# Ledger of designs, part 8: VHH binders against L-Ala-D/L-amino acid epimerase

Target 1, 347 residues: L-Ala-D/L-amino acid epimerase, of Pedosphaera parvula (b9xek4)
Amino acid sequence: MQIKFWPQDLKLAHTWTIASSVTSGSDVTSVGIVQLTDRDGTVGLGEAAPARRYNESTPGSLDFIAKVDATKLSFDNIEASMKYVESLASGQFAAKSAINVALLDGAARKAGKPIYDLLGLGFRNNHHVTSFSIGIDKADVIRKKVLAAEQYPVLKLKVGAADDKANLAALREAAPQKWVRVDANEGWKTKEHALEMIEWLAQDKFIQYIEQPMPADSNPKDIAWLKARSPLPLFGDESYHTAKDVDHCAECYHGVNVKLCKTGGISNAYEALQVARKAGLKTMIGCMIETSILISAAAHLAELCDYLDIDGNLLTTNDPYLGVTAEKGLLSFASAPEKLGLRVRAK
Short names: E, the ipSAE of ESMFold2; O, the ipSAE of OpenDDE; V2, 0.75 times the mean of E and O plus 0.25 times the DockQ between their complexes.

## First folded at step 1 (VHH)

Design d04 (framework vhh_7pa5_2; at its last look DockQ between E and O 0.01; V2 from the best seeds 0.00; counts 0 for: pae E 11.6 > 2, grease 24.4 > 24.2, off the site)
Fold by OpenDDE, look of step 2:
Structure d04 (fold): chain B 347 residues (1-347), chain A 122 residues (1-122)
Amino acid sequence: as target 1 above (347 residues)
Amino acid sequence: QVQLVESGGGMVQPGGSLRLSCAASGFTFSSYEMSWVRRAPGKGPEWVSTISSSGSTISYADSVKGRFTISRDNAKNTLYLQMNSLKPEDTALYYCARDYGWDYEGSYFDYWGQGTQVTVSS
């Protein structure tokens, strides 16, 4: 096995701002691309999209990947490969995700299957709907963003800032009847404030659920308190990393957001989703700003999800890969250039 | 323009029945899957039922299964919801919605009616 890896800059169509982020007006983000090549020529692609929230970075991810002995990786033994990779460090979930995704891509190709079939999940084209995210901005810009996102039937509005009410009003002016998911990204610091905001949101009949209203490190009793009183379903994002967090989240939330960059790849995401479902939680799969590599990777798990928010590639202008499409928010592999593995190809 | 107009709501006692109707206009009704969604006071929206364009495929939320029946008349551009054995927890504003996409819990919608109020109380 050989490993190649490199950074990829992604240009954002709009400024990306969330409640937990103190900055940035940056229009550019970066991801790490991983390519594994077997002796027989089989190639697997992966991607590291680290989150600052978890103290990970693209440079750090690439440094980690640089330490990986490719000779210890095999498409024929993903479990053993990942055991090795995981032994190298306790964190670096984004980097590990890249390797895991690449391994599964290669394995699936060798098996002559797309990953969703390799996993026994299947995939229904034009069935799964992804939301489209509207980042925090001024009300007039929110309106413009929403209008520009006309083709998407479901929106995710980022909140947790001072102008939340104005932003929602602007959204509704532009989209009177769309489903809206709300992501607070830990923006509400007290359970009382969170409840107040949620009760206000609940007056909108088209609000679907609230994502991570409070900081993940809040007292679990406070979050449980909020859950018990919330008129809307609460989803844990920052509170749910892997399957190990299921008990905590079962107590505190109605559903959980799974991301490949949090779980360390498709394998662990698969487990995280299954365990959550068994615990009675609703499931959603999310994303970071990513290329079609990771977006497609996430799409392979769509059948395990009640909700999908995998729009990371749609928020960029220079995605260098072709994979799953989301025309009008409907996910489809029908036009994917590859039939096997991730079903992704470089442009 | 697309229009959906619900009717048939009202107040009934527990165990009672209601029949909701939704008049559709402004689009080819027979080409679209249609759904009922409800919103109870202080709660989020809840999917109730979906029926395919031809009426051949039907699905229900577990909470209403066995009690509610969705149907449609494509010739009349009308969607129906027969609600039997009504419970207080069925109290909600009921919406007719045109289906767009799906998730595990049901459909996503691009157009909604204004809703018809159903109140179940002794």
Scores: ipSAE 0.007, ipTM 0.274, lowest interface PAE 9.2, mean pLDDT 92
Fold by ESMFold2-Fast, scan of step 1:
Structure d04 (fold): chain B 347 residues (1-347), chain A 122 residues (1-122)
Amino acid sequence: as target 1 above (347 residues)
Amino acid sequence: QVQLVESGGGMVQPGGSLRLSCAASGFTFSSYEMSWVRRAPGKGPEWVSTISSSGSTISYADSVKGRFTISRDNAKNTLYLQMNSLKPEDTALYYCARDYGWDYEGSYFDYWGQGTQVTVSS
């Protein structure tokens, strides 16, 4: 087994500088790409999209990947390979995700099937809907972004700032009847303020749920207090890292958001989704800003999800890969040029 | 000028029945899948049922299976929901929606009605 890895800069589609003018390509984020090659010439692709929230960075992820002994990895034994990788350090979930995705890509290619079939899940084209994210910004910028996102049937509105009410009003001016998912990203610091905001949001009949209203490290009694009183379903994001967090989240939330770079790849995400469903929690899968490698990896798990927020590649202008598509928010592998494995090809 | 107008809601006692209707206009009704979605007081929206354009394929939420029946009359451009054995937890605003697709997310809809209130109490 050979390992190759490198950083990949991603350019964001929308950057706002002055007077609501839009510039593209000036904001940049970075991900790590991994390529594994077997003796038979089978290639597997993976990606690390680390979050600073978890003390991870692209340089740190690449440094971790550099320490992986590729001779201990095998497409024929994912479990043993990942046990080795997981033993090298605590954390490093984004880097571990990159290795896991690459291993499953190669394993599925050798098996002559896409990953969703290797997992026994299947995938229904034009059945799964992803949300499209609208970030925190001034009301006029929110309105312009919502109008530009007309094709997407579900929007994810980021809140947690001083102008939350004005931002929803601006969205509704542009899109009066679209489904909206609200993500506070730990932004409401007290249970009293969170409840006030959620009660206000509940007056809008097209809001599906509130994601991570309070900090994940809040007193669990306060989060449970909020859950008991919330008129809208609450989903844990930062609170649900792996399947180990299921008991806490069952007490505090109605659903959970699983991300490949939080849990450490497809294998752990599959477990995290199944364990949450068994505990009676609704499930969703989300993303960071990612290429089609990780977005497609998440899409392979779509049949285990009640909701999907896998729009990270749609927010970039220079995705170097082709995989799952999301025309009008509808996920499809029908036009993916690769038929096996992850169903991803370099452009 | 797409319009969906719900009717038939009201107050009933537990165990009672109601039939909701949705009058559609401004589009070729027989070409679209149609759904019912409800929102309980202070709760998020819950998908209830979907019916295919021909009426041959029908799906229900587990909470209403065996109690509710969705149907359509393409000649009258009307969608129906027959609700039997009503429970207090069925109390909600019920919306008729034109459907582009359905999955475990609940719904993807492009047009909604104003909703009709169903209240189940003794």
Scores: ipSAE 0.000, ipTM 0.163, lowest interface PAE 18.2, mean pLDDT 86
Fold by ESMFold2, look of step 2:
Formats: sequence, C-alpha cells, structure tokens
Structure d04 (fold): chain B 347 residues (1-347), chain A 122 residues (1-122)
Amino acid sequence: as target 1 above (347 residues)
Amino acid sequence: QVQLVESGGGMVQPGGSLRLSCAASGFTFSSYEMSWVRRAPGKGPEWVSTISSSGSTISYADSVKGRFTISRDNAKNTLYLQMNSLKPEDTALYYCARDYGWDYEGSYFDYWGQGTQVTVSS
C-alpha cells in the first residue's frame, strides 16, 4: 500500500474566545490529511484534527504517520492494520483516526458500500440535525453571529465566562425561541457555581442540554452531586475519551459526546457509542475544526446518536472537500459526489 | 490546589533582556500545555506564547516572534519565557496560564498565576 500525508491549513470564518478574555492567537488551524492507495488503485482518505487539550498537534500527528509502515496496512483487514498502528505508540488519537478513517473509506469502496451500510447502520437523509456553534464574544458580536446563523434550527452556545448571562440575553434578542445547546468547556469550577448557572439556564425554557459543566478531573462525587440536582441533561465531553470511560460517565452524566479524534477513528467511535447506549447514556457525536473528510466520517455514525454537533467545516472558509451537506442544519449525503466509502471527494 | 507562581520580572532598558519563570504545583505539569499571557496598563489580556506538554509544538503572537522564546522543564515543573530585544510596548504584567486549546482551535485558560511585572523604560 502507498501512503501520502500532508498538512492542510483551515481558515476560520470567525475568531473565537472560549473560557477566557484572550482572543485566539490565530485565524488559521491545521489538520493532517492521509491518503492510502492499494495495488488495484483503490483510494481511502482520512484526516487528523488534533486538539491541544489532549496534548496533540498536527506536526506530532504527521510525525507519527511518517513512522507507519504502509506495507502493514490493508483495506482487506482493518482490525489487523489498526492492531499494528496501535502497537507503535499509546495516544496519538488524531493520527490513528486519520489512518482508521482512510482504511474504512477504502474497505467500504472495495465492498461496494458507503461506510454507514458497511457498519450496518444506514443513514436517513434530512433526518439528522447538527447544531451550529456560537463562541464567547462581546454581546454585539454574538447578536450578529446569531442573525447570520438564522438557517440553523439549533445553536451551540459556548459559556463559562463572566458575562454568560449577557451573552445568552444577546442571543435571545436575535433568536427568542431557537433551541440552544450549551457548552461550558469545564468552565464552572465548583459544583455550587455549576448548579447556580444550570438553574439559571433552565429558566430559559429553550436549552436542550449542557456539555461538561465542570472540569473533567473534578471529584466524581461532586459531578454526581450536580447530576442528581440538575434540571437539565448533562453531557460529558472532555470526560469521555474512549469506551473505557463509560462507567465513570454513567455515574456523572446523562449523556456523552464522542469525537473521532478522541477515540482514534470510526471503529473506536462506533464502540464508544454502542457501550454508552448500553449503559443508558444519551449519545452525541461532535467534532473539532475539520474538513468534510472527518465531518462526513462522523455523519456515517449518525444513526447511533441522539444529538449531533458536526459543524467543524462550516466554521471555515476553505474546506477543500465535498461530502455530507448540512443545508439548514439537516445532514444529507443526497448530493455527495461519491456513492461509496466515505462519500467524499476533493473539490 | 493548582498553583502557578511567576517570577523574574523587573525594570530594564529598551533592548534589554529578562527571563521569566513560572513554578507549577498541584497538578501533573508534564500533561498540560502552558501559555504566557500579558496585560499592558489600561488594556485587556493579550496572548503571548504557548508550548505543548512535551515542548514539541510552540506558537507565538506576531508581536513577539523572533524576540521571545518559551520553554519548559518538566522535571522542575517550571515554564520559562526568555525575552530579548525588549521594547517599551512589552511593558505588562505577565501571567503563566494552564492552556486548554479547544475543538475550534481557540485559546482556553483554566488556571492563572498572579503575574510578574515587566517594565521597559529608558
């Protein structure tokens, strides 16, 4: 097998401030692209979107991929291929995601199926809704972003800063009754403060759930205390990395957020979603800033999800790939240029 | 409890150098990315630099590129900022911050030090 890989810069449509008053250091982020080609010319595409929160970077991901012996990879045996890749290092989840996604794309193409059919899931076009993210900012910027996002039926509002109440008020001025999902990104440091904020949010009546209200490394008893008292569903994001976190998250949350670059690809994300559902957790699939490669890869798992937050390519101006679409927030492969595999093609 | 303590600030003439240190305690320092953030008089905070937990990925604000060097010593739980060719515009309170880069590649700091003052004046 041949392996090609390269960095791809993505340009953000808007700057972001998440949990502090410091603006982003760059309007550009980087992902790694992987292309696998077997002897009969079948091509599989994958992508690594590493996050600093998990101690990963695009240069680190590409350095790991450079060490992979492509002769040990096969579209005909993904399990053995990934056992080899896993043996090279612990961690490196974004890099492993790129390889796993590329292997599944190629395997599904050889099988004559889209990935969702290879997995036995199917996909219902225009059934699955993604949220669209609004970051922490000045109230006037939030109002403008919400008005520009009118087409999306559900917004994701980042919170965890001092002016959360003013930011929600600005959103409600522009969109009085739109559904909102809230992401605190570990921003509420004590269970008492978190409960106060959640009870305030519950008065809004259009809040669907709250992601990661407290730090992932908080005392589990404090998170469980919060869960027991919360008038809104709580989702673990930073707390749910792989399927092995399911028992902790079942104790602490009502649902979990799975991301391909946290699990190391579609294969492990499928498992993480399945074990969460068996444990009685609600599920969602989320993303980083990504191209249509990873966004489409995540969409192939949509039938296992109660909620979706896969807007990463919509937050950029230069996504170089075509795949799943999200017109008015509704996910569809109906106009995807490829019929098999990941259903993704370069522009 | 997480604690970050900055030191090494002071007064210097334009063109001078200083080295800032940040002593970390109460967490596994080697598992976290770390940043320097500064606040000039009468202004809001400004991101300066970030270093990954291993030190392999480093980024700088455009205003300091080529003059400042971030580094870390994981055995000593210490973050450093070497500041060369200092300008009056670098006058600020400099903070050490534990960095959570996020899904959308924005900056996210969950713990801050108390800061160390750097004053560049002739």
Scores: ipSAE 0.000, ipTM 0.251, lowest interface PAE 11.6, mean pLDDT 88
ESMFold2 (binder alone), look of step 2: mean pLDDT 82; pTM 0.816

Design d05 (framework vhh_7pa5_2)
Fold by ESMFold2-Fast, scan of step 1:
Structure d05 (fold): chain B 347 residues (1-347), chain A 122 residues (1-122)
Amino acid sequence: as target 1 above (347 residues)
Amino acid sequence: QVQLVESGGGMVQPGGSLRLSCAASGFTFSDYWMSWVRRAPGKGPEWVSTISGSGDSTSYADSVKGRFTISRDNAKNTLYLQMNSLKPEDTALYYCAKEGSYFDLTGDYDYWGQGTQVTVSS
């Protein structure tokens, strides 16, 4: 097996800010691309989109990938390959995700299947709806962004700052009856303040849930207190890193947000979603700012999800790949030119 | 402090050859993987090739596979890129990069030199 990897800069359509984001006020972000090629000529493609919140960076991800011995990787044995990769270091979830996605792409191509069929899940075109994210900004900028996002039936509003109420009001001026998901990104520091904000938000008839109201390292008793009193469903994002966090999240949240670069790839995400579902939690998949490689990888797991927030490539102007599409928020592989594996090709 | 100095670029006709060099200092050269990355006019950076510290493992972008050869001389702390059968689309500024280097948001890479220009034209 051969391994190729390189950085890829992504240009943002608008300046992007969230409460815990490393992309605060930035017009560009960087991801790592991985390509695996076996001796039969089969190619697999993967991507690392690290987050500073998890003490990861693109240079750190690429440095880890550079140390991987490709001779120990095989499209015919994903389990042994990932056992090796996981043994090399703790953490490195974004880099491990890139290797795992590339391995599954190649394995599925060799099997003559898209990944969703390799996993036994299938995929229904034009059934799954992704939200479209609106970052923290001034009220007039929020209104402008919401108007520009008219085609998307569901918006995800980033909150966790001083102007949260004004920002929702600005969104509602532009979209009075559009469904909204609210993500505080750990921004509300006390259970009392979080409850006050959630009770205020619950007066809006078109809010589906609140994601990560309090810091993930908050006292679990305080989060459980909030869950017991919340008029809206609560989803853990930063609190649900891997399947190992399921018991904590079942006590503290109504649902969980799984991300490929948080859990370490499709294999771990599949496990994390299944374990959460068995524990009675609702499930969703989210993303970082990513190319169609990771967005499509996440879409392969859509049949295991109650909600999808996989709009990271839609926030960029220079995605170099073609994969799953989200016209009017509806996910589809129907126009993807690649029919096997990840269902992604370079533009 | 890490220093990388690229050289060997120039103007060549299509089908011609060039050998690029990168002189490395400030670190134990043989302990690190090294890469070549290029930036063509109006395009983002494109990875070209990587070589392991020992020189035993190499990899190449599909666009250059079979035409370019990466190598290193650890005794001289020097990385090379032998470019054969050059095409107009190979026209770019070529950078060498040490393991752990990354894209700077100012449009250049940390721990990479100023690059060496390769222009392929008739």
Scores: ipSAE 0.000, ipTM 0.123, lowest interface PAE 20.4, mean pLDDT 85

Design d06 (framework vhh_7pa5_2)
Fold by ESMFold2-Fast, scan of step 1:
Formats: structure tokens, sequence, C-alpha cells
Structure d06 (fold): chain B 347 residues (1-347), chain A 123 residues (1-123)
């Protein structure tokens, strides 16, 4: 087996900033791309989009990938390959995800199947809806972003700041009846404040759920207290890293958000989604800012999800890959030119 | 966990120069775009400048273009703002700011702000 890896800069879509004195330019972020090639010429493609929350970075992910001995990797034995990779260091979830995704891409290609069929899941085109994320910003910028996202039937609003109520009001000025999912990203410090905010949000009849209201390392008794009193479903994101967190999350949340670069790839995400479902939790899959490689990888697990938030590539202008599409929020592989593996190829 | 500590402010006459520093800790500094934001007395925050995580791209508010230079030293986890040809209108508290954890926000959206360092330009 041979391994190639490189950084890929992603340009974020141009967004209006505060009018009158601020110049705007495209932000640039970076992901790591991995390509595995076996002796038969089968190629597997993967991507690392590290979470800063977990002290991971693209340079750090690439440094980890550089330490992987490709001769110990095989498309014919994903379990043994990942056992080796996992043994090299604690953490490194994004880098481990990149290798796992590439291994599954190659394995599925050799099996003559897309990954969703290799996993026994299938995929229904134009059935799954992704939300579209609106970040924390000034009210007039939020209004402009919401108007620009008109095609998407569901929005995900980030909160957890001083102006949370004003931000929802700005969204509602632009989209009075659009479905919204709220993500506090650990932003509400106390259970009392979290409950106050959730009760206020519940007065809006188009709010579906609240994601990660309190820090993941909060006292579990406080999170369970909040769950018992919440008028809206609560989803754990930072609280649900892998399947091992299922018991904690079953006590504290109504559902969980799985991310490939948080759990370490498709294999671990499949397990994390399955055990959550068996525990009676609702499931969703989310993402970082990613190319079509990771977004398509997440889409292969869509049949295990109640909700999807895999819009990371939609926030970029220079995605170098073709894979799953999300026209009007509806996920489809129908136009993907690649039929096997990840169903992704370079543009 | 995240700490941003600004320094280098002070009093200076119009036409003078100052260099601001921001010491960052508690996160992987080299992975984040960083910005300078200022707040003048009685006014809201105004974005001043942004630098990409690698230092490869920079952007500036029209009010400071050609006078200010943003830079970073990823080995020292330090952000800088070199301010030349200072004007009374540059008088403000200057904050070091870290971009979003999950989504790239434009220059007006940030996860964390420092304590600020006061810059006063007066004759």
Amino acid sequence: as target 1 above (347 residues)
Amino acid sequence: QVQLVESGGGMVQPGGSLRLSCAASGFTFSSYDMSWVRRAPGKGPEWVSTISYSGGSTSYADSVKGRFTISRDNAKNTLYLQMNSLKPEDTALYYCAKDSEYWGLDESGFDYWGQGTQVTVSS
C-alpha cells in the first residue's frame, strides 16, 4: 500500500460583513487529504477536517498521517488496519477518520459497491434533508445570510452569546416560518440560564431541538435536571464522542450528534449511531467545513439518522471534488459520476 | 481554557506608531484565523484586521489600510498589529479575537475576545 497526503485550502463563501466600514474577503480554512493506493491500483480517498475544540489542527493531522506505515494498511482488512492506526496515538480523531474513510472507499470499490451498500444500509435519493448553518453575527448580517439561504428548508442557528434573542429575531425577520435547529455549542454556562433560554425558544413553534446547551464537562446531574424540564428535545454533540458515551447521553439528552472527525471515521460513526438508536436516542450526523469527500462519507450513513447537518461543503466556493449533492437541502448521489466506494471523484 | 492577553497600547501623538501584541494560550493557535477589533468610547465594536491561520492572507478595514500591518508568529503563539501614522480617530480599546471553532465566520463573527489594550492618540 502507498499513501499520499497533502493540505487542501478551502475558500469560504463571500459573506456580507457589518456595512459602512468593514471590508470583507473570503476566509480560508485547510483540510488534509489522504490517498491510499494498493498493489492492484485501487485508490481510496479520505479527508481530515480537525476540530479545534479537541486541540486538533490540519498540520497536526498531517504530521500524524506521516507516521502511519502504509504497509500495515489493507483494503481487505479494515479492522486490523484501524487497530494499528488507533494504537499509534490517543486522540487524532480527524486524521484517523481520513485513513478510515480512505480504507472503506478502497474496500467498497474492490467489492463493487458504494459504501452505503457495503454497510447494508442503502441510500434513498431526495429523501434526506440537511440543515444549513447560520453562524453568530450582527443582526443585519444574519438577515442577509438567511435570505441568501432561502433554498434550504431548515436552518441551524448558532447561539451561546449575549445577543442570542436578537439573533433569532433577525432570522425570523427574514424567514418567519422556516424550521430552525438551535446549537448553543456549550455556550449556556448554568442550568438555570439554559432552562430560561430553552423556555424562551419553545415559544417559537418552528424550533425543532436544542443542541449542546451546556458544556459537555458539566455535572451530569445538572444536564439531567435540564433534560427533565426541557420543553424541547436536547441533543448532545460535544458530549457524544463515540459509542462509549451512550449511557451518559441516554441519561442527559433525547438525541446525539455524530461527526466523522469527532469519532474517528465511518466505522466508529456507524457503531456510534447504531448503539445510540438501540438505546432509544434520536440520531443525527453533523460535519465541519469539509470537501465532498467527508460530506459524502457522512451521507453514506444517512439511513441511520433522524436529522442531518452535513452542509460543510456548501459553505465553500472551491470544493475540488464531486459527490453527494444537496439541491434545496435534499441529498442525492444521482448526479455523482463515481458509482463505487465513496461515490466521489476529483472535478 | 482559551486565554487572549493584549499588550502594547499607550498614549501617542498623531503620526506616531505603536505595536500591539496578543499572547494566545489554551488552543492550537496555528489552526485559527485571528483578528483585531476595536471599540472607541461610546461606539460599538469595529473590525480592524484579520490574518489567516498560516499568515498567507490578510485583510484590513478601509479606515486602516496602508497604515496598519497584521502579522503572527505561530511558534510563539503571538498575534501582532503594527500601527503607523496614527490618527485621533484610532483612539480605542483594541481586542484580540479568535475566529469560530466549527464554521469560518466573516471578520465580524468571533468565538473569543481578549481583555483589550487601550490606545489613545492625542496631541
Scores: ipSAE 0.000, ipTM 0.135, lowest interface PAE 19.2, mean pLDDT 85

Design d07 (framework vhh_7pa5_2)
Fold by ESMFold2-Fast, scan of step 1:
Structure d07 (fold): chain B 347 residues (1-347), chain A 123 residues (1-123)
Amino acid sequence: as target 1 above (347 residues)
Amino acid sequence: QVQLVESGGGMVQPGGSLRLSCAASGFTFSNYAMSWVRRAPGKGPEWVSTISSGGSYTSYADSVKGRFTISRDNAKNTLYLQMNSLKPEDTALYYCARDEGYLWSGDSYMDVWGQGTQVTVSS
């Protein structure tokens, strides 16, 4: 097996800001692309979209990938391949995700199947709805973004800053009855403040849930206290990295958000979703700012999810790949030109 | 004050069984995932198994899958490792470790370690 990898700059339609980066928004982000090729000419594609929240970066991901011995990788043995990759360093979830996605793409192509069929899940076109994210910004900008996103039936509003109430009000001026999911990204630092915010949000009849109201490193007793009193479901994001976090999250949240670049790929995400569901948690799959490679990879797991927030490619203007589509928020592989593996092709 | 104390090691013949225990004190045991990590003579540490804080999830190294079973009793603040079908290659010092998070090979990060208990498999 041979490995190629390179950085890919993604241009955002507008500067993107969330609670953890209120003062450091960006109009460009960078991801790492991985291409594996075996001796038969089978190609697998993967992508690393690291998050600073987890002490990862695109240069760091690419440096890790550069250390991987491709002769230890095989599309015919993903478990052994990933055991080797996982042994090389702690962390590196985004880089490990890139290699895992590429391995599954190639394995599924060799099996003559899309990944969702290789996993036994299937995929229902035009059944799964993704939310569309609205970042933290001035009220007038939020109003304009919401109007521009009219086609999407569900919005995800980023909060956790000083203007949270004004930002929801601006959204509601543009979309009075649209379903909204609220993501505080660890922004509400005390259980008392979090409860006050959630009680205010619950007066809005079209809020589905609150994601990560408090820091993941908060006292679990405080999060459980909040859960017991919350009029809206709570989902853990930063609190649910892998399946090993299931018991903590079952005590503290009603559901969990799984991300490929938190778990280290499709294989671990599949396990994380299954384990959460078995524990009685609602599940969702989310994303970073990503190309169609990772967005499609996440879509292959859609049948294990109650909610989807895989809109990262929709926030960019220069996605170089074709894969799953989200017309009017409805996920579909029907128009994807690639029929096997990840169901992704370069434009 | 935070402490992990392993016990249950010893000498056993190939094919035999041992049950390791780890007594935890000084922290809220039920809030943490726990792991077993071993170190064979002349080698670095090898992760063996992890169990989630409430016991609903377990994972194992490929070398021990099907032979070892991790479990815990949160009321007793105790972690266990049942080792069956032991092989000479399982000879190692076995450590109980508290898993604080996300930095270890996608599954765990060990921030508190016990003293270890020696397991020797020989005929």
Scores: ipSAE 0.012, ipTM 0.520, lowest interface PAE 8.8, mean pLDDT 89

Design d08 (framework vhh_7pa5_2)
Fold by ESMFold2-Fast, scan of step 1:
Structure d08 (fold): chain B 347 residues (1-347), chain A 124 residues (1-124)
Amino acid sequence: as target 1 above (347 residues)
Amino acid sequence: QVQLVESGGGMVQPGGSLRLSCAASGFTFSDYYMSWVRRAPGKGPEWVSTISGSGGSTSYADSVKGRFTISRDNAKNTLYLQMNSLKPEDTALYYCAKGSPEDWYELLSGYDYWGQGTQVTVSS
């Protein structure tokens, strides 16, 4: 096995809202790309989109990947390959995700199947809907962003750091009856305040759920108290890193948000989703800012999800890959030029 | 249990200085990027400054560049914001936040607001 890896800069369409001076006005982020090539010429693609809040970075992910002995990797034995990779360091979930995705891409290509069929899941084109994220901003900017996102039937509104009621009002001026998912981003510091906000939001007929209402490290008794009283489903994000967190989340939330770069790839995400479903939790899969490599990887797990928030490539202007599409929010592989594996090709 | 407690705000005349502090507890402080965010009355949150876990990298909003300095003392788990040449437009509630602007744009996960923040009022 041969391994190639490199950084890929992504240009963000809407970054001026938050971080123009941090990016020197470039509004750029970076991901790591991995390519595995077997002796017979089979290629697998993967991607690392690390989160700084988990103490990961693109340079750090690439440095970890540089230490991987590709001769220990095989498309014919993913379990042994990942056991080796996992043994090299704790954490490194984004880098481990890149290797796992690339291994599954190659394995599925060798099997003559897309990954969703290798996993026994299938995929229904134009059935799964992704939300489109609207970040925190001034009311007039939120209204403009919502109007620009008219094609998307479901929006994810980020709250918890601004005037939440004014922000929802601005969204509703532009989209009176559009479905909304609310991400409070740990912004409501007490169970009493969180319940007050959720009860207010529940008066809006078109809100589907609240993600991360309180800090992930809040007292579990307080989160469980909120869950028992909430008129809307509560989803945990930071609280659900891997399948090992299932018991805690079953007590505290109605559902969980799984991310490939949080759990360490498709294999671990599949386990995390299955374990959550078996525990009676609703499931969703989310993303970072990513290319079509990771977005398509997440889409291969769509049949295990009640909700999808895999819009990271839609927030960029220079995605170098072709894979799953989200026209009008509807996920489809129908136009993907690659028929096997991850169903992704370079533009 | 993670906690961020801001202090050091107050009233100051234009051209004056203030030093804000944020006492962090419940996590390995040196492992995280830390930021200052402010909210003026009637407006949404505005990112002010970010510092890397080691303190080796800093960044600033254009509106404060050259006037404000972010720093940290990892031995004391404390984040600082030295504010010089204060202007009336700097009047805001200042919050200590875990994470960076990239985290906030992508996930908003860097927004960690605890308590009421610390009020800075610049007026004559």
Scores: ipSAE 0.000, ipTM 0.175, lowest interface PAE 15.3, mean pLDDT 85

